# Miniprotein binders against GCN5-related N-acetyltransferase 10, chloroplastic (GNAT10): the designs that were tried, part 14

Target 1, 215 residues: GCN5-related N-acetyltransferase 10, chloroplastic (GNAT10), of Arabidopsis thaliana (Mouse-ear cress) (q9c7g6)
Amino acid sequence: CASTESLTSLTQNNAAEIELKYLVSQHGWDVRRLNRDDEDEIRRVSLVQAEAFHIPLALFDDFFFMFFQAEVLSALLYKLKNSPPDRYACLVAEQTSETETLSSSSVVGVVDVTAQTESSVLRYFPGVEEYLYVSGLAVSKSQRRKKMASTLLKACDVLCYLWGFKLLALRAYEDDAAARNLYSNAGYSVVETDPLWTSTWIGRKRRVLMSKRFS
Key: E = the ipSAE of ESMFold2; O = the ipSAE of OpenDDE; V2 = 0.75 times the mean of E and O plus 0.25 times the DockQ between their complexes.

## First folded at step 11 (miniprotein)

Design n16 (from n11 with E19N; at its last look DockQ between E and O 0.40; V2 from the best seeds 0.00; counts 0 for: pae O 1.6 > 1.5)
Fold by ESMFold2, look of step 11:
Structure n16 (fold): chain B 215 residues (1-215), chain A 86 residues (1-86)
Amino acid sequence: as target 1 above (215 residues)
Amino acid sequence: DPEARELAWEALRLLSEGNFEEALEKLDEAIKINPENARAYLRKGLVLMMMGRHDEAVRAFERAVEVAPTDPLAKYALEIAKELKE
């Protein structure tokens, strides 16, 4: 698998023609793009996403989990079908295995990366016309989930370089200190916004914009 | 109907990323534009279930059944939500 060091030597015109299996391999985690031709992998990814956000409930919870997973799968399929390949990627993380020679999908982490032009972000970055938006970071329970999440975020950096973007953006819940620390350690900073541009609801969770800029 | 379709997609994207509060806002806007959209009521009920707002979820599923009385998903979702509430 390719190391992060070897990826820095890629030329810009080869971004869409990457033959590399893994964008990042570190800390026991391999990150690559979702194989859109592998129906079992797509369903596995939707399961990882659904499990990340589902809260277990009583005896009848299996139905609502299945319902939720079906909606997550619908969103994933829509993005895969309707997004240009150099403007959207679903990145998947799997555990590094020296003995794995044929794939059985063991995807345990996911993040989406989408090229966007929303004014709610661009107004804070004069001269930037588009950015990569990081969303849907979902990692399964494991002893190394923080390292898995950081490896997924590093792969977002690699895509940013390969696709020629200068700005990564994401939103994190204001009261989620663990997520904000994770993103801060990955080089993201909170973007100070004018109060008139943010919705403040008593009793509503609020998300803050965070960004990472490349020279 | 393009406005309601865009709101429905935005809601689906938001719920798939676990952003339930924002998804609910988009679903309410979509319902205001088209109050006959059973799928929007079903998704609203689902989001409310994920948020633990069970009484509100039952009411959303009741609206889904009223709009689409022959929809087996709407009927089953309502049945299960009522049982889980108790």
Scores: ipSAE 0.704, ipTM 0.913, lowest interface PAE 0.8, mean pLDDT 81
Fold by OpenDDE base, look of step 11:
Order: sequence, then C-alpha cells, then structure tokens
Structure n16 (fold): chain B 215 residues (1-215), chain A 86 residues (1-86)
Amino acid sequence: as target 1 above (215 residues)
Amino acid sequence: DPEARELAWEALRLLSEGNFEEALEKLDEAIKINPENARAYLRKGLVLMMMGRHDEAVRAFERAVEVAPTDPLAKYALEIAKELKE
C-alpha cells in the first residue's frame, strides 16, 4: 500500500517539476510553463496579456480595461484547467536571476501555444494533420526588449519538438512591420494574407498567416 | 453548458488575436445554446465596443442587465456604452 502512494506523489511532483523547468534560457531570459497552481502568477499573466492587446485606446476606459482583463483571466483559467498538458501551454518569460533568492518571479513576457486542426491553415501543408498555433505574445510595458520575444518564440520551437509537432503557425497584422520582422527572424515565413473581401468591418486590419516548418 | 464554455473561450482567444468578427460569431452561437448567459452578452457587448458598433453593444449590455439585474458589471457596462454612443 505505501509504495503506490509514493510513486503517484513522485509522478505528480515530477510533472510539476517538468512544468516549472526552463524550456529556454537565453539572452538573460528564462522561459517556462506558467504554474497552474500559482494564482498570483496567473493574474499577472492575464494583466500582461490584457495590456498588450491592441485595444482602440479611445474605447477603453479603466472599467472596460478591467472587464477585458477579467475576461482574459477567465479564458486563461479555462485553458489551464480543461486543455490536455500536451495540447496547450502558456509560457512565461522571467529575468534570469543570478541569486537563488526566490525574489518574486516577475513574469514580464507571455505567449500561448495551442494545438490546432484548422483547415484554413492545414490546406497549405499537405500531410500535416495538426499544428501548434502561437498567440497572445505579450511583453510587459516596462520590458520592451526584442530579445525576450525572440526567447519566447524559441521556447515555442522547443515545445513543438517535445510534443512531436512539425508545424508552428501564427497570425500577424499586415501593418505591424515590427511583429512581422520578429517572426521572420524567428524563422517564420508568410503563407497567406487575409483576403480584403473577408473584411466586412470598417477598420479591420488584415492579418498575415506565418508558419515555421520543421523537417 | 460545456459547449457554451468552449465557445466563450474560443471567442476570447479570437478577441485576443483581434479577430472580432469570428469572436462575435462564437458568442452568438453560445447565446443560441444558452440565451440566459449574462456573461456571453457582456462579452458580446465588449467585442462590439472594440469594433466601434456602439448601438449594438448597448443592446448586448441591455440583455446582460435583463438576465443578470444584480450584476454591477452589466449595469456599469451599459452606462458607459450609452455615454459613448451619444
């Protein structure tokens, strides 16, 4: 009886240790999975994501921002609880601390990775059944360093490998040259630009589908 | 409803990507499944506000208040949306 409880606790501890293990440590940034059991970290991530979303400034008073943040948090909590651990990850970037002091790990960058089967993407990749979709790339306003975003994208490559996927995909705004250059430098190529006729809305920005394939 | 929750999550993902139209479609599907879901109407109102569709946002928030008359978020969202419509 005692041996089976010890093995289950070791497997749960190993799973938790694997979740907290750094996927990438580069350029003074460490990237790991979000700790699902850390409510404060989850709240911090939702704030960083909410602040980074391209919201029309004129429409977002403090209230609508708080509401939006609460929705982002709700979505994040839902994903973390209901997604298989090999089909979704929220990745967080923190500064590499030289001192072992458990200084409050200030999450300063975030990215979401989700397994998808969308035909709109897969039509361009014969023989690919599934891909990892990269979304929600957010960097804290205090830490607008291109190196952190590049390190987050590198961690997506590591997850793609670990989960056995051959394709990463993302969407960037056509007018966001900075984002497009970041993704291009990370090894993404343009696949398609959203057709103009699909924009029924005045002011809808066109997106560009970008992908990175592994051999 | 698990399906309505999945649709609501997908709508938030789409919203985060700036895909407001598809987010709205998912919210409309969620509302069809559960027309008494105040949160779906709140999210719909939020998406519509982000699209500059203030008149439709007001209607979505009105429905949220009808479904959840004690929710302070629904009432305040409706007030702000009315102010931005004028």
Scores: ipSAE 0.451, ipTM 0.779, lowest interface PAE 1.6, mean pLDDT 82
ESMFold2 (binder alone), look of step 11: mean pLDDT 78; pTM 0.723

## First folded at step 13 (miniprotein)

Design r1 (from n5 with E6A K39Q; at its last look DockQ between E and O 0.72; V2 from the best seeds 0.73)
Fold by ESMFold2, look of step 13:
Structure r1 (fold): chain B 215 residues (1-215), chain A 86 residues (1-86)
Amino acid sequence: as target 1 above (215 residues)
Amino acid sequence: DPEARALAWEALRLLSEGEFEEALEKLDEAIKINPENAQAYLRKGLVLMMMGRHDEAVRAFERAVEVAPTDPLAKLALEIAKELKE
């Protein structure tokens, strides 16, 4: 006969086991948490994150790209060191192999998932006290595939369930139809917003809030 | 100063996520609290470079060198930013 304490213990053990293993395996892609004990993987992930901005970066010096990557790495290290394991994850995608991996350069896509309580989101969801924020979805230039990105987003769904959250949120550039279609196909919907919180500075692109509710 | 540290982390997180305009706002707030923070000026200069606002980036790197004259990163960033400026 199971007790509340017994069921809690079993689910905690299963959550820890799932946390170590692949969260989603679909479309030839395996998604898992970044191994925070693997310094080489952490550096590779920070490069994938930094390269996601390569279009704006193509017009400036390699020094500033390296500077930016160092800051991206610093942010990643800070989050890994200072976040409880059920309030932050960096998810990594690698190609599914029929045999064991032959090389150590398997990471080709990443996404961050962070527990947040920002009023800029919560004001649209009465009764919700916190949510998971999806950010930094990035695919290696040589591995640009919509199926990889959708598999990463499915892993965010799994993590949302495992951590007991009911709301996922993200922001997408308004003029990026491909990204908005990707998120819409993953079950995210645009949240209607008051333009009062929109900023118009030189060079700034408008972003829209999108959300997905878990039931 | 816990408030300045929180702003610095928020700025670092925002810039790492490509939210450069918001990162700049947090960096400006951090600089108001501590005008001697060379790292904040360096990050401001970096964010401005990413946004293509090169003249403002040079000024931010100049401030970084003024507050930390022996910092090799600040000097190098300023030197390169000035070379890229037309």
Scores: ipSAE 0.692, ipTM 0.914, lowest interface PAE 0.7, mean pLDDT 80
Fold by OpenDDE base, look of step 13:
Structure r1 (fold): chain B 215 residues (1-215), chain A 86 residues (1-86)
Amino acid sequence: as target 1 above (215 residues)
Amino acid sequence: DPEARALAWEALRLLSEGEFEEALEKLDEAIKINPENAQAYLRKGLVLMMMGRHDEAVRAFERAVEVAPTDPLAKLALEIAKELKE
């Protein structure tokens, strides 16, 4: 009789092993779920996300950068703690190691995937009750290769399939041609551009809702 | 207030996703519900800094200091935001 403790430890180890399983391995990048029990990895993810934002001149100040990073970290921790494991994932990209050496997992790319039911998106997709929202796509400055971002997006497709979703959606800035081209190449199409009237705030950047539907 | 807390978390999510304008809307809603929420003003100031809206950021940090005069983060944020405006 295997003790209930051994089954719980096996289920926890299996859950941890499943969590650390590569969803995608391609182009010299491996993509897996973030290890929730690795505080250093979580901090690294928050740094990669914070650094990926186009830091306005004001954020060349170390204080505001650190403050922003701390808020990104707080958001990540909140999502990890309060979201069901089948409705939220932080995905991390690392370089495929040929050597079994436990080289410190160098997280160099990140993307968030969240299950959502927003009517503002669902109104365009009759018969879809929920979708996966892709956000927080970040690539380390040292590793800004288009292939990594494409590999991260491919891992979102894998999660969409594994969780039984039929729709991926994301928002891109209208002026960010590089992002829009990346998403287009990943199979996303434009659904809607934010209405002009949403620009009631001076300086509002228009976003474009993009989606990828699976049959 | 549970609603103000939900808005504050949603604003934090949106901020972390780079959706600064929507984050700002949620923060303004949260502040409307609870005008004594120093954290909402701090986040508002940060979001405004991220948007390059320095004058408005200074005003948000001023309100954070008014609500939480003993918070060292609010004071420091206000000081640095003023220096970066000049």
Scores: ipSAE 0.778, ipTM 0.940, lowest interface PAE 0.6, mean pLDDT 86
ESMFold2 (binder alone), look of step 13: mean pLDDT 78; pTM 0.727

Design r2 (from n5 with E10R R13E K39Q; at its last look DockQ between E and O 0.63; V2 from the best seeds 0.65)
Fold by OpenDDE base, look of step 13:
Structure r2 (fold): chain B 215 residues (1-215), chain A 86 residues (1-86)
Amino acid sequence: as target 1 above (215 residues)
Amino acid sequence: DPEARELAWRALELLSEGEFEEALEKLDEAIKINPENAQAYLRKGLVLMMMGRHDEAVRAFERAVEVAPTDPLAKLALEIAKELKE
């Protein structure tokens, strides 16, 4: 009789090993799940996400940046705590180390993947009950390499397959040609652009719903 | 209110995704349900700052201070938002 403690420790060790397992290793980047038990990694992720936003010049105030980062961190912590492990993942990119040296995990890219059932998306995909939503794609300012973002998106494909989903979806700003081209190169196609009436709100940027379907 | 909590959470998710306009809508819905929610006003002010809507951000932080006059974050946010508006 293997003790229940041995099964729980094996499941926890397997869960921790699964979280540290690379989903993708390409172009000198390794992508894995974020370690939920590493507070420093979680803080690093929140910083990378916060820094990736084009903060208006007026928000070069350190206070509002720190406030924004704290809200991003709060969002990440809540998602990690309240989402089932098979319905949410934060994926992190690090540089492939050739040396076994436990070089401090230098998270340099992030993406969020969330299982969703939003009717506004599902209406375009008859017979699809749920999809993976890709959001929060962030790349460290020091490492603005298109290859890392593409590797992160490839890890979303792997996760989509592993979880048995048939559809990835994301939203991009219509004016963000760089993002749209990245997603198109990753195999996403435009489904819909936000209706013009949604732009009646002065200052609203139009978004484009993009999707990648697997057969 | 559980609905206001869900809206406030969804707004935070949207904020973390850079979906500031949609985050603002969720925060406004949350405020309609609970007009005494200081945190919703703080987040609204932050979202508005991120959008460059400084005048509206100041008004949101003013409401946060009115609802939570002892919250040091609300006071500091209002002070800095006023300074950045000038």
Scores: ipSAE 0.694, ipTM 0.902, lowest interface PAE 0.8, mean pLDDT 85
Fold by ESMFold2, look of step 13:
Structure r2 (fold): chain B 215 residues (1-215), chain A 86 residues (1-86)
Amino acid sequence: as target 1 above (215 residues)
Amino acid sequence: DPEARELAWRALELLSEGEFEEALEKLDEAIKINPENAQAYLRKGLVLMMMGRHDEAVRAFERAVEVAPTDPLAKLALEIAKELKE
């Protein structure tokens, strides 16, 4: 018979053991935590993140891309240095040894998972004190981008279980049907939260909060 | 200033995750607390460039140059943003 403390200890031990091990292997994609001791991998991850959110500019595009990548790298280093191992993970996706890659890099997809207590989310979930926030989902161009993204999201589910959280949350642009479909297929449901009275519509796209609950 | 530092960190985290609207909100809050924060104006300009809001980015970079006139990054960012606007 296991006590509540025994189950909590097993969950904590599993969280510690998953560093550098594959959390999910599906659809030809392996997902694991970023290797914090590998400086080349850290820089590659920051590049994947920066490329995913970069908007093409005509002349001098390299300058703002480098500026943005430097900020992304700075944020990644800060999180790796200052976050407890069961409250933040940068998850990376790479092709399995059984499949050929369309990229010269082994890391071709990333997502951040961060324990948060933001009231903008918690006000919709009475009794929930903390949740895992999924952000920065970035997949490089490949023929199997949707399957890579879904595998990354499944790894977020695994961390949610291993770290003992009951709620996953993320935000998606309302007009991004592909992203909303991806998250819906992964089990996320829309929480209609974006209030018209507090938003500025000029130059601003609306985002919706989506969540996934666990018993 | 602890409040401004916390907002600046949160904004950096948000921009790195592609949460540009939320990052901008946190940067604006940090600027309200400390209007002399050149780094906040630089990051605001960068976020606005990523969002395609170029006129606003130029204004943010202009403020960065005003508060840190010797910062070569601020001057270069402003110069380039003005040329890309055209």
Scores: ipSAE 0.611, ipTM 0.889, lowest interface PAE 1.0, mean pLDDT 80
ESMFold2 (binder alone), look of step 13: mean pLDDT 78; pTM 0.714

Design r3 (from n5 with K39Q M51Q R53D; at its last look DockQ between E and O 0.63; V2 from the best seeds 0.66)
Fold by OpenDDE base, look of step 13:
Structure r3 (fold): chain B 215 residues (1-215), chain A 86 residues (1-86)
Amino acid sequence: as target 1 above (215 residues)
Amino acid sequence: DPEARELAWEALRLLSEGEFEEALEKLDEAIKINPENAQAYLRKGLVLMMQGDHDEAVRAFERAVEVAPTDPLAKLALEIAKELKE
């Protein structure tokens, strides 16, 4: 009789092993789920995400950056705690180590994947009840390689398949040609551009809804 | 208020995704439900600072200080926002 404790430890170890399993290994990047039990990794993710925001440096001091990072961290912790494990994932990219040496896994890229049911998106996809929303794509300033972002997006495809979703969606700024090209190369197509009337706020950047459908 | 809390968390999610305009809409809704929500005003001020709207950011932080006069973060945010406006 394997003790209930042994089964719980095996299920926890299996869950931890599943969380640390690479979804994608390509182009010298490994992508896995964030380790929920690693506070330092969670802090590193929040930093990478916060640093990826193009905040006008002239308008943003160190205090507000730290405040923003703390809010990004709070959001991440909230999502990790309150989302079902099959409906939310934070994915992290690290450099493929050839050496088994536990070199300190330096998270250098991040993406969030969230299951959503927003009617504003679903109206374009008759017969789709839910989709995976891709957000928070961030790449460390030291590692701005298009290949890493593409590998992160490929890991979203893997999760979409594993969770049985048929649709990935994301929003990109209309003026961000680099992001739009990245997503297009990843197999996303433009669905809609935010209506001009939603830009009643002077200075609102228009977003473009992009999607990738699986058959 | 649980609804105001949920809206404030959704705003934080949206903020972390770069959805600043939608975050502001959620924060304004949260404030409408609970005008004593200091956290909503702090987050509103932060979003406005990130957008370069320093005048509106200062007003949001002023409200945060009014609601939470003992919160050191609210005071510091207001002070720095005023300095960056000058």
Scores: ipSAE 0.711, ipTM 0.913, lowest interface PAE 0.7, mean pLDDT 85
Fold by ESMFold2, look of step 13:
Structure r3 (fold): chain B 215 residues (1-215), chain A 86 residues (1-86)
Amino acid sequence: as target 1 above (215 residues)
Amino acid sequence: DPEARELAWEALRLLSEGEFEEALEKLDEAIKINPENAQAYLRKGLVLMMQGDHDEAVRAFERAVEVAPTDPLAKLALEIAKELKE
């Protein structure tokens, strides 16, 4: 078996080498890691995330959208600055093109992948000490949103393999059949919800835990 | 203080990724530890407003103004939330 130092060195090198390289290319979508040195791309990503998760209001929506986007940008900057490169990635999707463009406006999909050790997940997986959490799946409006989202999810599988994890986890709204079907087709299965855990929620919408294991 | 900082970071991350219910839980825990954190009340109000819970959002923004009475964002957010509520 290899030493921890040896594997850690290889992992760091692999993470650096895949910066700006496409992890997955499928059905006209290319997925890569966010270029953390590109300020315009970071802002574009925060806009894609904010658009996806903002719940529009009838009046003064621009105020709350700006407020929300500022918080999204702040979170993204914090994650990029303070996360090791093999424990966090912001994955971005862009349309495949014969002629390459370096415009930040080409990013149309995003997902975050973060190494976690939360007991709310681990209690269902004896023997697993950590997992990769998939969150913030955000796709701009386009005709091929399902294929873009599935390509982003396949890139999460690639990172899971590259970083040596055996478990991917995410949460989906119980009443969002389209999202749950997307995740099921990507190989995720619903994990039984603990009623005691659910009783500590203060929100009005319920999410279910879904997971994907690798042998 | 380190516990409150970790909770605040977790809440910020969760809200930025659209996990609003979980973010509210972390914000409430952070407020229990530090009830003088105007930013936590502001974020709570933002999430509640987006979830359509206007009454509770107004209460959160009122607490933000109470702990930070000169914060222009807190005052404007409260003013708008009250108008949307009726």
Scores: ipSAE 0.624, ipTM 0.885, lowest interface PAE 1.1, mean pLDDT 81
ESMFold2 (binder alone), look of step 13: mean pLDDT 78; pTM 0.725

Design r4 (from n5 with R5Q E6A E10R R13E K39Q M51Q R53D; at its last look DockQ between E and O 0.69; V2 from the best seeds 0.68)
Fold by ESMFold2, look of step 13:
Formats: C-alpha cells, sequence, structure tokens
Structure r4 (fold): chain B 215 residues (1-215), chain A 86 residues (1-86)
C-alpha cells in the first residue's frame, strides 16, 4: 500500500501547496501570488510584465527594451520589499497540470494589484478613501489566454474581498476592444470622463478608466 | 532631496503600471526640484521611447548627457536613440 517514501513525498507536497495556496482555479488555470523566495520567478515575471505593453515592433529595440525591463524589475522588487502583504500582490497564472506535480515554474500570465489613493480615480467615488488598482494584464485574441486573463481578474476580486476593499480600478486603451470586452465581462464598467480635457501625446491612444464596485 | 526622491519613486511605480503620461509629469516635477538628476532625464527618455516619441526622447537624453557628461549609460542611450530617430 503506502510506503514511507510515498508518505514523505505527500507531506512535502501538501506543505508547499498550503504555503502557496491558489486564490482561484478555473478553466485550466491556477492563480497564486508570486513566490518572493524564487529569484528566477521574480526575473521571469518582470519580463512578462514588460512584454504586456505590446510595444510596436518598429519601436522595439533590444537596448531600450532591456532598459525598460530593468526598470520594471526594480519597481517589482521595491513593491515586494516595501509593501504590506494586504496592500500589494503580484499574481501569477500557470496552467493546471494533469499530474500532481507543481508545474515547471513556467509563469504564463501576470497581473499587479496595488492599494492606491489617487485623486484622479477617487474624485468619481464619493465616500471611498482607497481602492485596488489592477495593472499589467496582457489581453490576447487567443481563447485560451482570454480564459487565463479572466481567471487572473477573478483572483483580483478575491483579494479585494480578503483585503476589505470596495473598489477595483484599471485603465484600458480606448480602442482595445478585446481588453474592454474582457473587463466588461468581468464586471468592470467605464467611468465617464470629459474627453476634451484629456491631454495626450501626438498619435497616442487615449486610455479610459474602468471600475468594479463591491457591496 | 526628499521631495525629488519621492517624485522619482512615484514615477518608477507609474511607469511599471504603464501610466506613461503621469510618469512623465512626475519626472518633470522632479527635474524642476533637482535639475542635476541625470537619472530623471534618463527615465524620461526611456518613457518617451516606449511611447514612440523619438524626437523628445533624444532631447531628454541630451539633457542627461549635459548633466552627467561622463555617464556611459546616458551617452549610449543618446547614441542609440539618434540611430532609431534616423
Amino acid sequence: as target 1 above (215 residues)
Amino acid sequence: DPEAQALAWRALELLSEGEFEEALEKLDEAIKINPENAQAYLRKGLVLMMQGDHDEAVRAFERAVEVAPTDPLAKLALEIAKELKE
């Protein structure tokens, strides 16, 4: 039946799983917090974060991308070191394995969740003193990656509940229909602002504020 | 300078969130407080490169080199940005 080696292995797997408990598991995706003790995962995550901005290939240079990725890594390390555990989380998505092994450490998707108090958001929500800001989510045409993104967004909902916040906020490019549809299906709605007052760069697409409220 | 340092941190946080316009505003405020901060000019140039604004990025990197003429990162960033502009 059971051997000493098998019992030891099961105990080890349970302890690791309890420490890194998944916030949401659905549609073949498991979402958990970034393992801050895994230097390789931290570096891989910063690359995924930097890639999420879909910078046009013609403007994409190895030097400047590496420069940008180094700055993204610096911000990630700062937030991990200096944020209370209920005011910042980097969430990672990995494919649910068909075996009981913890996966290859292959992070496929990422989203940041940060407690904020910016007046540019709070001015639209009387009585709200702070909110959770969602950033860094890449949205793709792929159905598989759309399900990954929706699972990451559900995990943001779970953190919002667990941390006692009533409001989630994010920004999406106005003309990114895939992203706006995904956020809308996840319960986010556009916060209407006056478009004539939006300052922007020549040729730059406008971003819209979207929010999700909880009772 | 505590004010300039706080602005620089906020700008780094904003750029990691993809809030490039607001990051530029914080960097400009930090530069007004401390115009000798080469790193603020470098970050400004980087954000402008990410937005595809090569002309303004070159100008920011030129100011970085002016403030720190021996900084090899500033000189390299300026050189590469000029190549991409052309």
Scores: ipSAE 0.620, ipTM 0.883, lowest interface PAE 0.9, mean pLDDT 80
Fold by OpenDDE base, look of step 13:
Order: C-alpha cells, then sequence, then structure tokens
Structure r4 (fold): chain B 215 residues (1-215), chain A 86 residues (1-86)
C-alpha cells in the first residue's frame, strides 16, 4: 500500500516537474512555466516585465522604477497565489543550454496567460464562453532580435491547446507597429480598435484587440 | 469594502499588463467607493507618472498623504514627484 503521503508527494513533485517542463524549445529558447516556489525567479520575472515597459523620462528616477517593479511583483504574486493552475500561467524563456550544467536559469523573457470571460471580448466570438488572454510579453533588451517573443507566443498556443481553449486574445497599442507585426506573424488578426470615444483622456493611446482562433 | 478591494486588485493587474488607462478607470472607481483608500491614490499617482502626467500625479500623491499621513511611501512619492515636476 503506497501511503497517501507518497502519492501526494509524487503528485506535488509531478506538478513541480510539469511546471518545469518545457512547453516549447525553438530557436535556441526554452519556454516553461515560472517556478512558483522560486522567489528569486519571481523577482527576476517582475524585473524583466518592469524593464520592458517604455519608461517615460519621469521614471528614469530609480524610486518610481522600483515602485513600479514592486507593483508588478505584487500583481504576479497575487495571480500565482489566487489563480487556478489551469487558468493562469506565467511563462518564462531561457536560453537552451547545451551543457547539463544547472547554470542558474537566466530568465530573459516572460509572458502571462490568463483565462478570461470578459463580455467586451466575447461579444465578437459567438459560442465562445472563455478565452486565454495574453499579456505582459516582455523580452530582455539584450535578446530582442533572437525570436524569443515568437517562441513565447508559440508556448501560449501550446497552453491554449493543453487547456482546451479555442481562442487567444491580446491587446496591442495601435502605434506599436513592431508588436502588431509580431502578433500578426504569430497568427493573430485584428478584431477591434478601441472606439475613439473611449479616448476621453487627451493622449490616450488607442489599443487594438487581436485574436487567434483555433478550429 | 470588498468591491473597492477587487477594483484595486484589477487595477494592479492592468497596471502590470501596461493597461494604464483601464487601470486608472478602476482606481477612480475604487476611490469613488472608498475615498480613504491611500493605496488607490498611490497607484493612481504611479500610473500618472508613467503616462507623463506629473501634475495629476502630484495631486494623487497629495491625496495619498492626506489619507495616510504616516505612510512613508506616500510622503516619498510626493516629494520625488514634486522634484521631477520642477
Amino acid sequence: as target 1 above (215 residues)
Amino acid sequence: DPEAQALAWRALELLSEGEFEEALEKLDEAIKINPENAQAYLRKGLVLMMQGDHDEAVRAFERAVEVAPTDPLAKLALEIAKELKE
């Protein structure tokens, strides 16, 4: 009789092993789930995400950058703690090591995937009850040219399939041609552009809702 | 207030996703429900700084200090925001 404790430890170890399993290995990048038990990895993810934002001149102040990073970290910790494991994932990209040396996995790219039921998105997709929302795509400045972002997006496709979702959605800034082209090349199409009337704030950047549907 | 807390968390998620405008909408809703929510004012100030709206950011941090006069983060945020505005 294998003790219930051995099955729970095997299921926890299997869950941890499943979390560390690469979803995608392409173009010299491996993508896996973030290790929830690795506080240093979680901090590294929050830094990579915070650094990926266009920091206005005002945020060249170290205090406001650190404050923003702390809020990104707080959000990440909240999502990791309160989301079901089949409805949220933080995905991390690392360089494929040829050497078995457990070199400290340097997270160099991140993306968030969240199950959502927002009517503002679902209204365009009759018969879809839920979708995966892709957000927080961040690639280290040193690595932007190495197809890492496309590999991260491919891992979102894998999760979409594994979790049984039929729809991926994301928002991109209308003026961010580079992001829009990346998403288009990943198989996303424009669904809607934010209505001009939502720009009640002078200087609001319009976003474009993009989606990828699986048949 | 559970509703104000839910809005504050959603605003934090949106902020972390770079959805600053929607984050501000949620923060304004949270502030409307609970005008004594210092954290909502702090986050509002941060988002406004990230948008380059230093004047409105200073006003948000002033409200955070009014609501939480003992919070060192609110005081420091206000001080630095004023210095970056000059």
Scores: ipSAE 0.738, ipTM 0.926, lowest interface PAE 0.7, mean pLDDT 86
ESMFold2 (binder alone), look of step 13: mean pLDDT 79; pTM 0.731

Design r5 (from r4 with L27F V47I; at its last look DockQ between E and O 0.62; V2 from the best seeds 0.69)
Fold by OpenDDE base, look of step 13:
Structure r5 (fold): chain B 215 residues (1-215), chain A 86 residues (1-86)
Amino acid sequence: as target 1 above (215 residues)
Amino acid sequence: DPEAQALAWRALELLSEGEFEEALEKFDEAIKINPENAQAYLRKGLILMMQGDHDEAVRAFERAVEVAPTDPLAKLALEIAKELKE
């Protein structure tokens, strides 16, 4: 009789092993779920995400950057704690190691995937009740290669399939041609541009809703 | 207020996603429900600083200090925001 403790430890180890399983391995990048039990990895993810936001250098202050990073971390921790495991994932990209050496997992890319039911998106997709929202795509400044971002997006496709979703959606800034081209190359199409009238704020950047539908 | 808390959490999620404008809208909604939400003012001020709106950021941090006069983060944010405005 395997003790209930051994089954719980096996289920926890299996859950942890499943969580650390690579969803995609391509172009020299491995993409897996973030390890929820690794505080250092969670902190690294928050840093990579915070650094990916374009803060104008003239407005860059170390205090406000650290404050922003802390808020990104708080949001990440909240999502990890309060979201069902099949409705939220933080995905991390690391370099494919040829050597079995437990080289410290150097998270160099991140993306968030969240199940959503927002009517503002669903109105364009009759008969779709929920979708996966892709956000927080970040690539470390040292490793800004288009292939890593594409690999992260491919891992979102894998999760979409595994969780039984039919629709991926994301928002890109209209002026960010590089991001829009990346998403287009990943199979996303433009659904709608944010209407001008939603720009109650002077200087609001328009976003473009993009989606990828699976049959 | 559970509604104000839900809005504040959604705003924080949006902030972490780089959706700063929508985050600000949600913080404003949260503040409208609970005008004593110091954290909403702090996070609003942070976003405004990141956008280069130092004047509005200072106003947000001032409100944070008014609501939470013992919060060292609110005071420090206000001080630095004033220094960066000059």
Scores: ipSAE 0.755, ipTM 0.931, lowest interface PAE 0.6, mean pLDDT 86
Fold by ESMFold2, look of step 13:
Structure r5 (fold): chain B 215 residues (1-215), chain A 86 residues (1-86)
Amino acid sequence: as target 1 above (215 residues)
Amino acid sequence: DPEAQALAWRALELLSEGEFEEALEKFDEAIKINPENAQAYLRKGLILMMQGDHDEAVRAFERAVEVAPTDPLAKLALEIAKELKE
């Protein structure tokens, strides 16, 4: 569609294309990998993440937000520096535009994808040695947040296929019906998990493990 | 200790990805191995403040100040947390 050399080149080009081109373009959203050489984009991504996960306080919120955002940036820099390119990706979503923009300020959605081997997940999947963990799904406020998040999740599917994994996993808060519906509509299913008391967790918000298998 | 440091980095990654409950667990594991890690207490306190667990956040920030008594961030975070507790 191709010779043997063409097939080998296609697989190598697909890895480079993931790093340099859009993985998914749907519903007015373009999703690609974070450009690790673009310092302004990295800082913008850390802001999107911090805005999404920060839990506002009634007083002194500016102090705790800045504190949190600094820690989010530190973690992002650490992951970018220390992760092989086929074991971690920070995916970014941009609004599709007829006039292309090169500005990193257009990033409005983010999700992390990380290859993991945690026993807290693998114990439910006999024979599976590694999986891709989806985390940090963060979307700026917009009328199209559900479609942006859905497009980001499709890009995770693309990476799962391209990297040769058979299992995607994530966790959602049990009391967050909107998130659980989003993931369910994206093909994730709730996985049976240990009771909170057997995992020595008490008094914390509960999360459920969800998974999606590639055919 | 390399094991405690790896746990602390993993906890920071989890914090940045909004996985707060697992992040707290990893900070606690790191602290159990190395109880002199002021940053682990400070980051634990940050998560607890955001979750509204003000009593526990004050305790974490107190421990951070005890371990690093000259750290201005730890001292400021503690004073603010005490005001919000009240």
Scores: ipSAE 0.669, ipTM 0.903, lowest interface PAE 0.9, mean pLDDT 82
ESMFold2 (binder alone), look of step 13: mean pLDDT 79; pTM 0.718

